# Ledger of designs, part 248: VH-VL binders against NAD kinase (nadK)

Target 1, 268 residues: NAD kinase (nadK), of Syntrophomonas wolfei subsp. wolfei (q0aze0)
Amino acid sequence: MKIILVNNRFKENTEKKAQEIAGQLSALNVEVIIDNGLDEPYAGTVDFIMVLGGDGTMLRAARRYGQRAIPVLGVNMGTVGFLSNIEINELAEYLPLILREEYSLEARMMLEVAVFQQQSLLTRVFCLNELLLRSNSPRMLSFALEISGQKLEPYRGDGLIVSTTTGSTAYSLSAGGPIADPQLDAFIVTPVASHIINKRPLVVSPEREISLHLLEEREAIIGIDGQIKMDFGAENRVLIKRAPHPLLMVNLKAKPFFTSIDRSLQRQ
Short names: E, the ipSAE of ESMFold2; O, the ipSAE of OpenDDE; V2, 0.75 times the mean of E and O plus 0.25 times the DockQ between their complexes.

## First folded at step 17 (VH-VL)

Design PP2 (from NN6 with heavy chain G56S; framework fv_ixekizumab; at its last look DockQ between E and O 0.86; V2 from the best seeds 0.79)
Fold by OpenDDE, look of step 19:
Structure PP2 (fold): chain C 268 residues (1-268), chain A 122 residues (1-122), chain B 112 residues (1-112)
Amino acid sequence: as target 1 above (268 residues)
Amino acid sequence: QVQLVQSGAEVKKPGSSVKVSCKASGGTFRSYAIHWVRQAPGQGLEWMGGIIPILSRADYNQRFKGRVTITADESTSTAYMELSSLRSEDTAVYYCARGHTWKTTHGYFDYWGQGTLVTVSS
Amino acid sequence: DIVMTQTPLSLSVTPGQPASISCRSSQSLLRDIGLNYLHWYLQKPGQSPQLLIYLGSDRASGVPDRFSGSGSGTDFTLKISRVEAEDVGVYYCMQALQTPLTFGQGTKLEIK
């Protein structure tokens, strides 16, 4: 059996814990690869991915490995978030179940984000939470939103978020988007500080495609899961689709989503 | 309690196709592989294939040479097994079973359907 | 394909006496992490198969303690310490190490 431990090199405690866990797993004849984000994703075949840290680490893991149809377990290390399933102090208890592959899985839709310059593909990224288009200046953007070939009225505002249902409790929520059941596959399109005060967020079928481009020469940026940033100009277009494969999230411990959301929102 | 309920008995002619259904209840359909096992009269058990519903990916016993198609409908928690180009030797009781892993390997079958008799006769 | 060989193919046992069934695999079913992907099923007359022992030695829920599984690698044994009338049926071993999953021929247990 081979397991990838994903941690955050900028969090010393997660690195230390990854080494400890690696030792424990090795003692059980499990081959371990530690991924702290410094190197390229491990290209070999693996059986399981364990994410040590918070939601940010999970998002990175999802981008790096989410398309490989490998179970991904979030192990929380004292952070507040929505993407972890067990606590680090619970890992020992659940380790036998992991080794025996006795766990439930949840499929979480991911985004396929393609950024183009004219007809040339600049980059393609899979992400778990959202794509953000926002102004890189104090001025509003004017941009076009197209959904499955349907051109909406031009948007004016600071930006736009296209989120998965998983991402609905992330930046989209802060921007006024709805909370979505993570068991539902859908796009959430949430305006950011729209010129139209009552511009409503859209819930869009995962079967549709979403495209964005600027209608004027302005400086903008594309953000992905709050971790990837790239410049976006009038010559660029972004196409958003449902990723061909979902992230397989491990559910070892029952975690009631709606009660958890309610509790988490009260902490903010 | 997990239950697997299969469709009723079928009588088919040689060369035709049969599609058997297996509806799961009482558990999480997406989390477990569904397998199909058949048993000819007076014979042992033969694994036909299995599907990972969450991935819509199926593995097959190559001995059936492409005659078997296994599918799953998550919305109804139902798995299907279609066997084409039926022969007399395909006369058997067909069982669906739940694997206690999400994969088609490593798991054991903890729950079984009641079986579906498929009779192939001219 | 992994070939599973059961012995004997049939046995007749007096109630209260022990029974033993052997299952041999053509290759090792032991994984590096120490798990044997060998499972035992019982099919009672007129019924669907039911899980008896999993991973070589673990009893399924509701299975009496008179049933035990042992072995590792390529040689496995199912034992019944005291056979009862309700134990009549056909026993199958199955490997789940790799596809295709394969069963033994089955062992028919009858009461004398």
Scores: ipSAE 0.850, ipTM 0.925, lowest interface PAE 0.7, mean pLDDT 95
Fold by ESMFold2, look of step 17:
Structure PP2 (fold): chain C 268 residues (1-268), chain A 122 residues (1-122), chain B 112 residues (1-112)
Amino acid sequence: as target 1 above (268 residues)
Amino acid sequence: QVQLVQSGAEVKKPGSSVKVSCKASGGTFRSYAIHWVRQAPGQGLEWMGGIIPILSRADYNQRFKGRVTITADESTSTAYMELSSLRSEDTAVYYCARGHTWKTTHGYFDYWGQGTLVTVSS
Amino acid sequence: DIVMTQTPLSLSVTPGQPASISCRSSQSLLRDIGLNYLHWYLQKPGQSPQLLIYLGSDRASGVPDRFSGSGSGTDFTLKISRVEAEDVGVYYCMQALQTPLTFGQGTKLEIK
């Protein structure tokens, strides 16, 4: 059996704990690969991914591994978030179930984001929470949104968020978007400081294709999960679709979404 | 509480096809592989294939070489097995079973349907 | 394909006496983490199969203590310490290490 342990090398507690857990797993003849963000993603066959840390570490794991149909377990290291399932002090109790594969899965929709310069693909990334288009200057943006070829009236403002339902409790919420049940597949399109009063957040079918481009020359950026940034200009277009595979999140312990909303949001 | 209920018995002619349904209740359908196992009269058990609903992917026993199609409908919690180009040797009871895992390997079958008799005769 | 061989294929047992069924695989079913992907089922007359033993030795919920599984790798045994009338039927081992999943031929247990 082969397991990837994902940690955040900038949090000493997670690095030490990852080494400790790797030792425990090795004693059970489990091959362990530690991913602290420095190395390229492991490309070989893997049975399971364990994320040690908070939601940010899970977002990186989802971007790296979410399209490979590998079960991913979130292990909380102190701060309660939306994407962990068990606590670190419970891990020893759950290890036998993990090895015996006695757990259930929850699917979480991901975005496929393709950024083009004219017709040339610059980059393709997958994300769990959201794509952000925003101004990179005091000036507002004028930009076009197309949904499956349907051109909406132009947007004007600071930017736009295209979020999954999982991302509905992240930046989209702060920008006025709704909280969505993460069991739903949908896009949530949330304007950021729009000067157009009728530009409400939209909930969009996951079968749609979303396209964005600037209508005038402005300094803008594309943000992915709040962790990746890239320049975005008048020569660029971004295309957003549902990713081919959902993130397969492991459920070992019940964690009801609706009864935990207030507690989880207080820690954002 | 988990229960698998299959469609009723069928009588078919050689060369035709049959589609057997397996409706799951009392549990989480998406998280578990659904397997199909057949048993010819007086014979043992034979695995035909299984479906991983969360990935919409089916794995097949190569013995059936494109004659079997396994699908799932998550909205109705129902798995289907269709066997085409029927021969008299396909006369059997067809069972669905739920594995304890999300994938088609490693699983033990903790819940079984009641079986569907398919009779192929001229 | 992994071939599963059961012995005996038929077994007559006096009530209250022990019974033993052997299952051998053509390849090891033991993974390096110490788990054997070998499961046992009982099919009572006129019924669907039901799970008895999983992962070589673990009893399924509701299965009496008189049933036990042992063995590792390629050789596995199902034992019934004292056979009861309700134990009649056909016993199957199944490997789940790889597809296609395969069963033994079955062992018919009857009371004499």
Scores: ipSAE 0.727, ipTM 0.878, lowest interface PAE 1.6, mean pLDDT 91
ESMFold2 (binder alone), look of step 17: mean pLDDT 92; pTM 0.953
OpenDDE, look of step 17: ipSAE 0.841; ipTM 0.921
ESMFold2, look of step 19: ipSAE 0.696; ipTM 0.863
ESMFold2 (binder alone), look of step 19: mean pLDDT 92; pTM 0.952

Design PP20 (from NN6 with light chain D32E; framework fv_ixekizumab; at its last look DockQ between E and O 0.92; V2 from the best seeds 0.81)
Fold by ESMFold2, look of step 17:
Structure PP20 (fold): chain C 268 residues (1-268), chain A 122 residues (1-122), chain B 112 residues (1-112)
Amino acid sequence: as target 1 above (268 residues)
Amino acid sequence: QVQLVQSGAEVKKPGSSVKVSCKASGGTFRSYAIHWVRQAPGQGLEWMGGIIPILGRADYNQRFKGRVTITADESTSTAYMELSSLRSEDTAVYYCARGHTWKTTHGYFDYWGQGTLVTVSS
Amino acid sequence: DIVMTQTPLSLSVTPGQPASISCRSSQSLLREIGLNYLHWYLQKPGQSPQLLIYLGSDRASGVPDRFSGSGSGTDFTLKISRVEAEDVGVYYCMQALQTPLTFGQGTKLEIK
């Protein structure tokens, strides 16, 4: 059995804890790969991924490994968010179930984001929470949104968020979007500081294709999960689709979404 | 309580196809692989293949290559096994079973359907 | 394909006496983490198979403690410490290490 341990090198406690857990797993003859974010993602075959940290560390793991159909367990090491399943002090209790593969899975939709310059693909990335298009200057953006070839009236404002249901409790919520049940597959399209009064958040079928481009030359950026930034200008467009594979989240311990909303949001 | 309920017995002619259904209730359908196992009269058990509903991917016993198709419909919590180009040797009871894991390897089958008799006769 | 061989293929047991069934695989079913991917099923007359033992030695829910599994790697044993009338049927071992999943030939247990 081969397991990736994902931690954040810039969080003091997680690096030491990753080494301790790797030692425990190696004593059980589990091959362990540590991914602290410094190196390229491990390319070999893997049975399981264990994420040590909060929602941010899970977002990086999802971008790196989410399209590889590998079970991913969130292990909380402090602030409880929306994406951890067990606490670090419970890991020893659950380790036999992990090795015996006695757990269930929950699928979480991911976005596939393709950025073009003219007609040439510049980059393709995946994300778990959201894509953000926003102005990178004091001036507003004017931009076009198409949904499966259906052109909406032009947008004007600071930007736009295209979120998964998992991302509905992240930036989309702060921008006025709804909280969505993460068991649903959908896009949530949330305007950011729109000057056009009738632009409301949209909930869109996951079969749709979403396209964005600027209508005027402006300095803009594309943000991915609040962790990756890319320049975006009038020569660019972005296409957003449901990713080919969902993130496979491990359930060892019940984490009912609705009864925990208030507690989880208070920590945001 | 997890239950697997299969479609009823069928009589088929050689060269035709059969599609057997397996409806799961009382559990999380997409988290667990659904396997198909057949048993010819007076014979042992033979694994035909299984489906991973959360990925929509099936794995097959190559003995049946090209003849078996396994699918799942999450909206009805139902798995299907279709066997084509039927021969008299395909006369058997066909069982569905749920594995304890999401994938087709490592799993033990903790729940079984009641079986579906398929008779192939000229 | 991994070949699974059961012995004996048939046995007749006086009620209250022990029974033992052997299962051998053509390849080791043991992973380095200490788990054997060998499972045992009982098919009672006129019924679907039911799980008895999984991962070589663990009893399934509701299975009496007179059933035990042992062995590792390529050689496995199912024991019934005291055979009862309800134990009549065909016992199968199954490997789940790799596809195709394969069963032993079955061992028919009867009361003498």
Scores: ipSAE 0.723, ipTM 0.876, lowest interface PAE 1.6, mean pLDDT 91
Fold by OpenDDE, look of step 17:
Structure PP20 (fold): chain C 268 residues (1-268), chain A 122 residues (1-122), chain B 112 residues (1-112)
Amino acid sequence: as target 1 above (268 residues)
Amino acid sequence: QVQLVQSGAEVKKPGSSVKVSCKASGGTFRSYAIHWVRQAPGQGLEWMGGIIPILGRADYNQRFKGRVTITADESTSTAYMELSSLRSEDTAVYYCARGHTWKTTHGYFDYWGQGTLVTVSS
Amino acid sequence: DIVMTQTPLSLSVTPGQPASISCRSSQSLLREIGLNYLHWYLQKPGQSPQLLIYLGSDRASGVPDRFSGSGSGTDFTLKISRVEAEDVGVYYCMQALQTPLTFGQGTKLEIK
């Protein structure tokens, strides 16, 4: 059995814990790869991914490994978030189940984000939460939104978020988007400070494709899960669709999403 | 209580196809692999294949040489096994079974369907 | 493919007496983490197979303690300390280390 431990190199406690857990797993003849984000993602086959930390670490792990259809367990280390399943102090209890592969999985839709320079693909990224298009100046953007070939009226505002249902409790929420059931597959298109006051978020079928481009020569940026940033100009296009594979999140403990929303949101 | 309920007995001609269903209830359908095992009269058990519903990916016993197709409908918690180009040797009781893991490997079958008799005769 | 070989293929046992069934695999079923991917099933007459022992030695829920599984690697044994009438049926071992999953030939247990 091979397990990747994903931690945050900027959080010393997660690094230390990763080493400790690695030792424990090694003693059980489990091969362990520690990924603190410094190096390239491990390219070999693995059986399980354990994410030590908070939502940010999970998002990174999802981008790095989510397309590989590997079970990913979020282990919370004292942070507030929506993406961890167990607490670090519970790991010992659940470790036998992990080794025996006695756990449930839930599929979380991811985004496939493709950024183009004219007709050339610049980058393609899978992400768990959202794509953000945002102005890089105090001026509003004018941009075109197209859904499955249907051109909507031009948007004018600070930006736009295209989020998964998982991401509905992230930046989209702050921008006025709806909270979505994580078990539902859908896009949430949330305007950011739209010039049109009554511009409402859109809930879009995961079967559709979403494209964005600027209608003017302005400086903008694309943000992915709040961790990746890239410049975006008039010559760029972004295409968003459902990723071909969902993130397989391990469910060792049942977590009542809807009953815990208020508590979770208050902590953020 | 987890239950697997299979479709009824089938009588088929050689060369035809049969599709057997297996409806799961009492548990989380997509979290567990569904397997198909057949048993010819008076013979042992033979694994045909399994599907990982959450991925929609199926693994097959290659001895069937592509004649088997396993699918799953999550909306109805139902797995299907279709066997084409039927032969007399395909006469058997076909079982669906749930694996305790999400994968098609490593798991044991903790729940079984009641079986579906498929008779292939001229 | 991993070949599973059971012995004997049939046995007749007097009620109250012990029974033993052997299952050998053509390659080791022992994972490095110490798990043996060998499972035992019982198919009673006219019924679907039912899980008896999993991972070599763990009894499934509801299985009497007179049943026990042992062994590791390539050699496994199912034992019944005191055979009862309800134990009649065909016992199968199955490897789940790799696909295709494969079963032993089955061992038919009858009562004398």
Scores: ipSAE 0.831, ipTM 0.914, lowest interface PAE 0.7, mean pLDDT 94
ESMFold2 (binder alone), look of step 17: mean pLDDT 92; pTM 0.952

Design PP21 (from NN6 with heavy chain R57H; framework fv_ixekizumab; at its last look DockQ between E and O 0.90; V2 from the best seeds 0.80)
Fold by OpenDDE, look of step 17:
Structure PP21 (fold): chain C 268 residues (1-268), chain A 122 residues (1-122), chain B 112 residues (1-112)
Amino acid sequence: as target 1 above (268 residues)
Amino acid sequence: QVQLVQSGAEVKKPGSSVKVSCKASGGTFRSYAIHWVRQAPGQGLEWMGGIIPILGHADYNQRFKGRVTITADESTSTAYMELSSLRSEDTAVYYCARGHTWKTTHGYFDYWGQGTLVTVSS
Amino acid sequence: DIVMTQTPLSLSVTPGQPASISCRSSQSLLRDIGLNYLHWYLQKPGQSPQLLIYLGSDRASGVPDRFSGSGSGTDFTLKISRVEAEDVGVYYCMQALQTPLTFGQGTKLEIK
């Protein structure tokens, strides 16, 4: 059995814990790969991924490994978030179940984000939470939104968020988006400080495609899960689709999403 | 309590196809693989294939040479097994079973359907 | 494919006496983490198979303690310490190490 431990190299406690867990797993004849984000993702076949830390670490793990259809377990290490299933002090208890592969899975829709320069693909990224288009200046952007080829009225504002339902409790929420059931597949399109005060978020079928481009010669940026940033100009276009693969999140214990929303949001 | 309920008995002609359903209840459908196992009269058990509903991915016993198609409908918690180009040798009781893992390997079958008799005769 | 071989293929036992069924695999079913992907099923007459023993030695829920599984690697044994009338049926071992999953031929247990 081979397991990847994903931690945050900038968090010493997660690094130390990863090493400790690696030792424990090795003693059980489990091969362990530690991924602290410094190196390229491990390319070999693995059976399980443990994410040690918070939501940010999970987002990174999802981008790095989500396409591989590998169970991903969020192990919270004292942070507040929505993407961890167990606490670090519970890991020992659930380890036998993990090794025996006796756990449930929850499929979380991911985004496929493709950024183009004219007709050339610049980058393609899978992400768990959202894509953000925002102005790189104090001035508002003017941009076009197309959904399944349907051109909406031009948007004017600071930016736009296209989020998964998983991401609904992230930046989209701060921008006034709805909280969505993570078991539901959908896009959430949330304006960021729209010039039109009454501009409402859109809930869009995962079967549709979303396209964004600027209508003016201004500088903007694309943000992905708050971790990837790239320049975005008038010659660029973003195409957003449902990723062909969901993230397989391990569910070792029941986590009441709706009853814990207030608590979780209050702590963030 | 988890239950697997299969469709009723079928009588088919050689060369035709049969599609058997298996509806799961009492548990989380997408979290476990669903397998199909058949048993010819007086014979042993033969694994046909399995599906991972959460991925829609199916593995097949190559012995069937592409005649088997396994699908799953999560909205109805129902798995299907279609066997084409039926032969007399395909006469058997077909069982669906739940694997205790999400994937098609390493698991054991903790729950079984009641079986579906498929008779292939001229 | 992994070939599973059971012995004997038939067994007639007097009630109260012990029974033993062997299952051999053509390759090791022992994973590096120490798990044997060998499972035992019982199919009683006119019924669907039912899980008896999983992972070589663990009894399924509701299975009497007179049933026990042992072995590792390529050789496995199912034992019944005291056979009862309700134990009549066909016993199958199954490997789940790799696809295709494969069963033994089955061992028919009858009461004398």
Scores: ipSAE 0.828, ipTM 0.917, lowest interface PAE 0.7, mean pLDDT 94
Fold by ESMFold2, look of step 17:
Structure PP21 (fold): chain C 268 residues (1-268), chain A 122 residues (1-122), chain B 112 residues (1-112)
Amino acid sequence: as target 1 above (268 residues)
Amino acid sequence: QVQLVQSGAEVKKPGSSVKVSCKASGGTFRSYAIHWVRQAPGQGLEWMGGIIPILGHADYNQRFKGRVTITADESTSTAYMELSSLRSEDTAVYYCARGHTWKTTHGYFDYWGQGTLVTVSS
Amino acid sequence: DIVMTQTPLSLSVTPGQPASISCRSSQSLLRDIGLNYLHWYLQKPGQSPQLLIYLGSDRASGVPDRFSGSGSGTDFTLKISRVEAEDVGVYYCMQALQTPLTFGQGTKLEIK
């Protein structure tokens, strides 16, 4: 049996705990690959992923491994976010169930983001929370949004967020978008500081194709999950679709989303 | 509690197809593989295949040489098994069962449907 | 394909007496983490199969403690310490290590 153990290299408690857990797993004859973000993602076949830390560490794991259909368990190390399932002090209790594969799964929609230069694919990335288009200068952007070929009136403002339902409690929320049930598949399209008053957040079918491009020459940025950024200019277009595979999140302990919203948001 | 309810008995002609349904209730449909097992009269159990509903991926017993198709509809929590090019030896009771795992290996079948008799005769 | 061989194929037992059923696989079902992917089912007359024992030795919920599973690797045994009338039916072992999942031929248990 092979497990990837993901931690955040900038939080010493997660790195040390990852080594401890790797030792415990090795004593059970489980092969462990530690991913602290410094090396390339492990390319071989694995049975399970444990994420030690908060939502940010889970976002990195999702980008690296989310399209590989591997169960991912969030293990909280202190601050409870939206993506952890069990506490670190409970891991020993649940480890037999993990090895016996006695757990359920919850699917979380991911975005597939393709950035083009003119007609050529420049890059393709996946994300769990959101894509952000924003200005990279003091000047606002003028940009076009198309949804399945339907052109909306031009946008003007600081940018736009295209979020999953999981991402609805992240940047989209701060920009005025709704909190969405993460069990729903949908896009949430949230303007950022729009100068066009009638540009309200939109909730869009996951079967739609969303595209963005600038209507005038400006320096802009595409941000992915708040962790990756790419330059974006008038020669570029981005295409956003539902990713081929959801993130497969492990449920070992019931975690009611709605009764925990206020507490989870206060802890972020 | 989990319950699997299958469609009713069918009588089919050789060369035709049959599609058996298996509706799951009382649990999380997409988290667990749904398997199909058949039993010819007076004989043992034979695994036909299974589907991973959360991924929409099915694995098959190659003894059926592509005659079996297994699908799932999450909106109705229903799995389907279609067997084509029916022969007289396909006369059997067809069971659906839920594995305890999300994938088609390692699982034990903790819940079974009531079975669907398919009779193939001319 | 992993071949599962059960012995005996038929068993007649006086009520109150023990019964033992063997299941042998053509390759090991034991993984290095200590789990055997071997499961036992009972099909009572006129009923669907029901889970008895999983992972070689664990009893399913509601299964009396007179049923026990043992063995590892390629050789597994189901024992009934005291057979009762309700134990009549056909017992199957199944491997779940790899696809296709395969069953033993079945062991029919009858009251003598």
Scores: ipSAE 0.709, ipTM 0.871, lowest interface PAE 1.8, mean pLDDT 91
ESMFold2 (binder alone), look of step 17: mean pLDDT 92; pTM 0.953

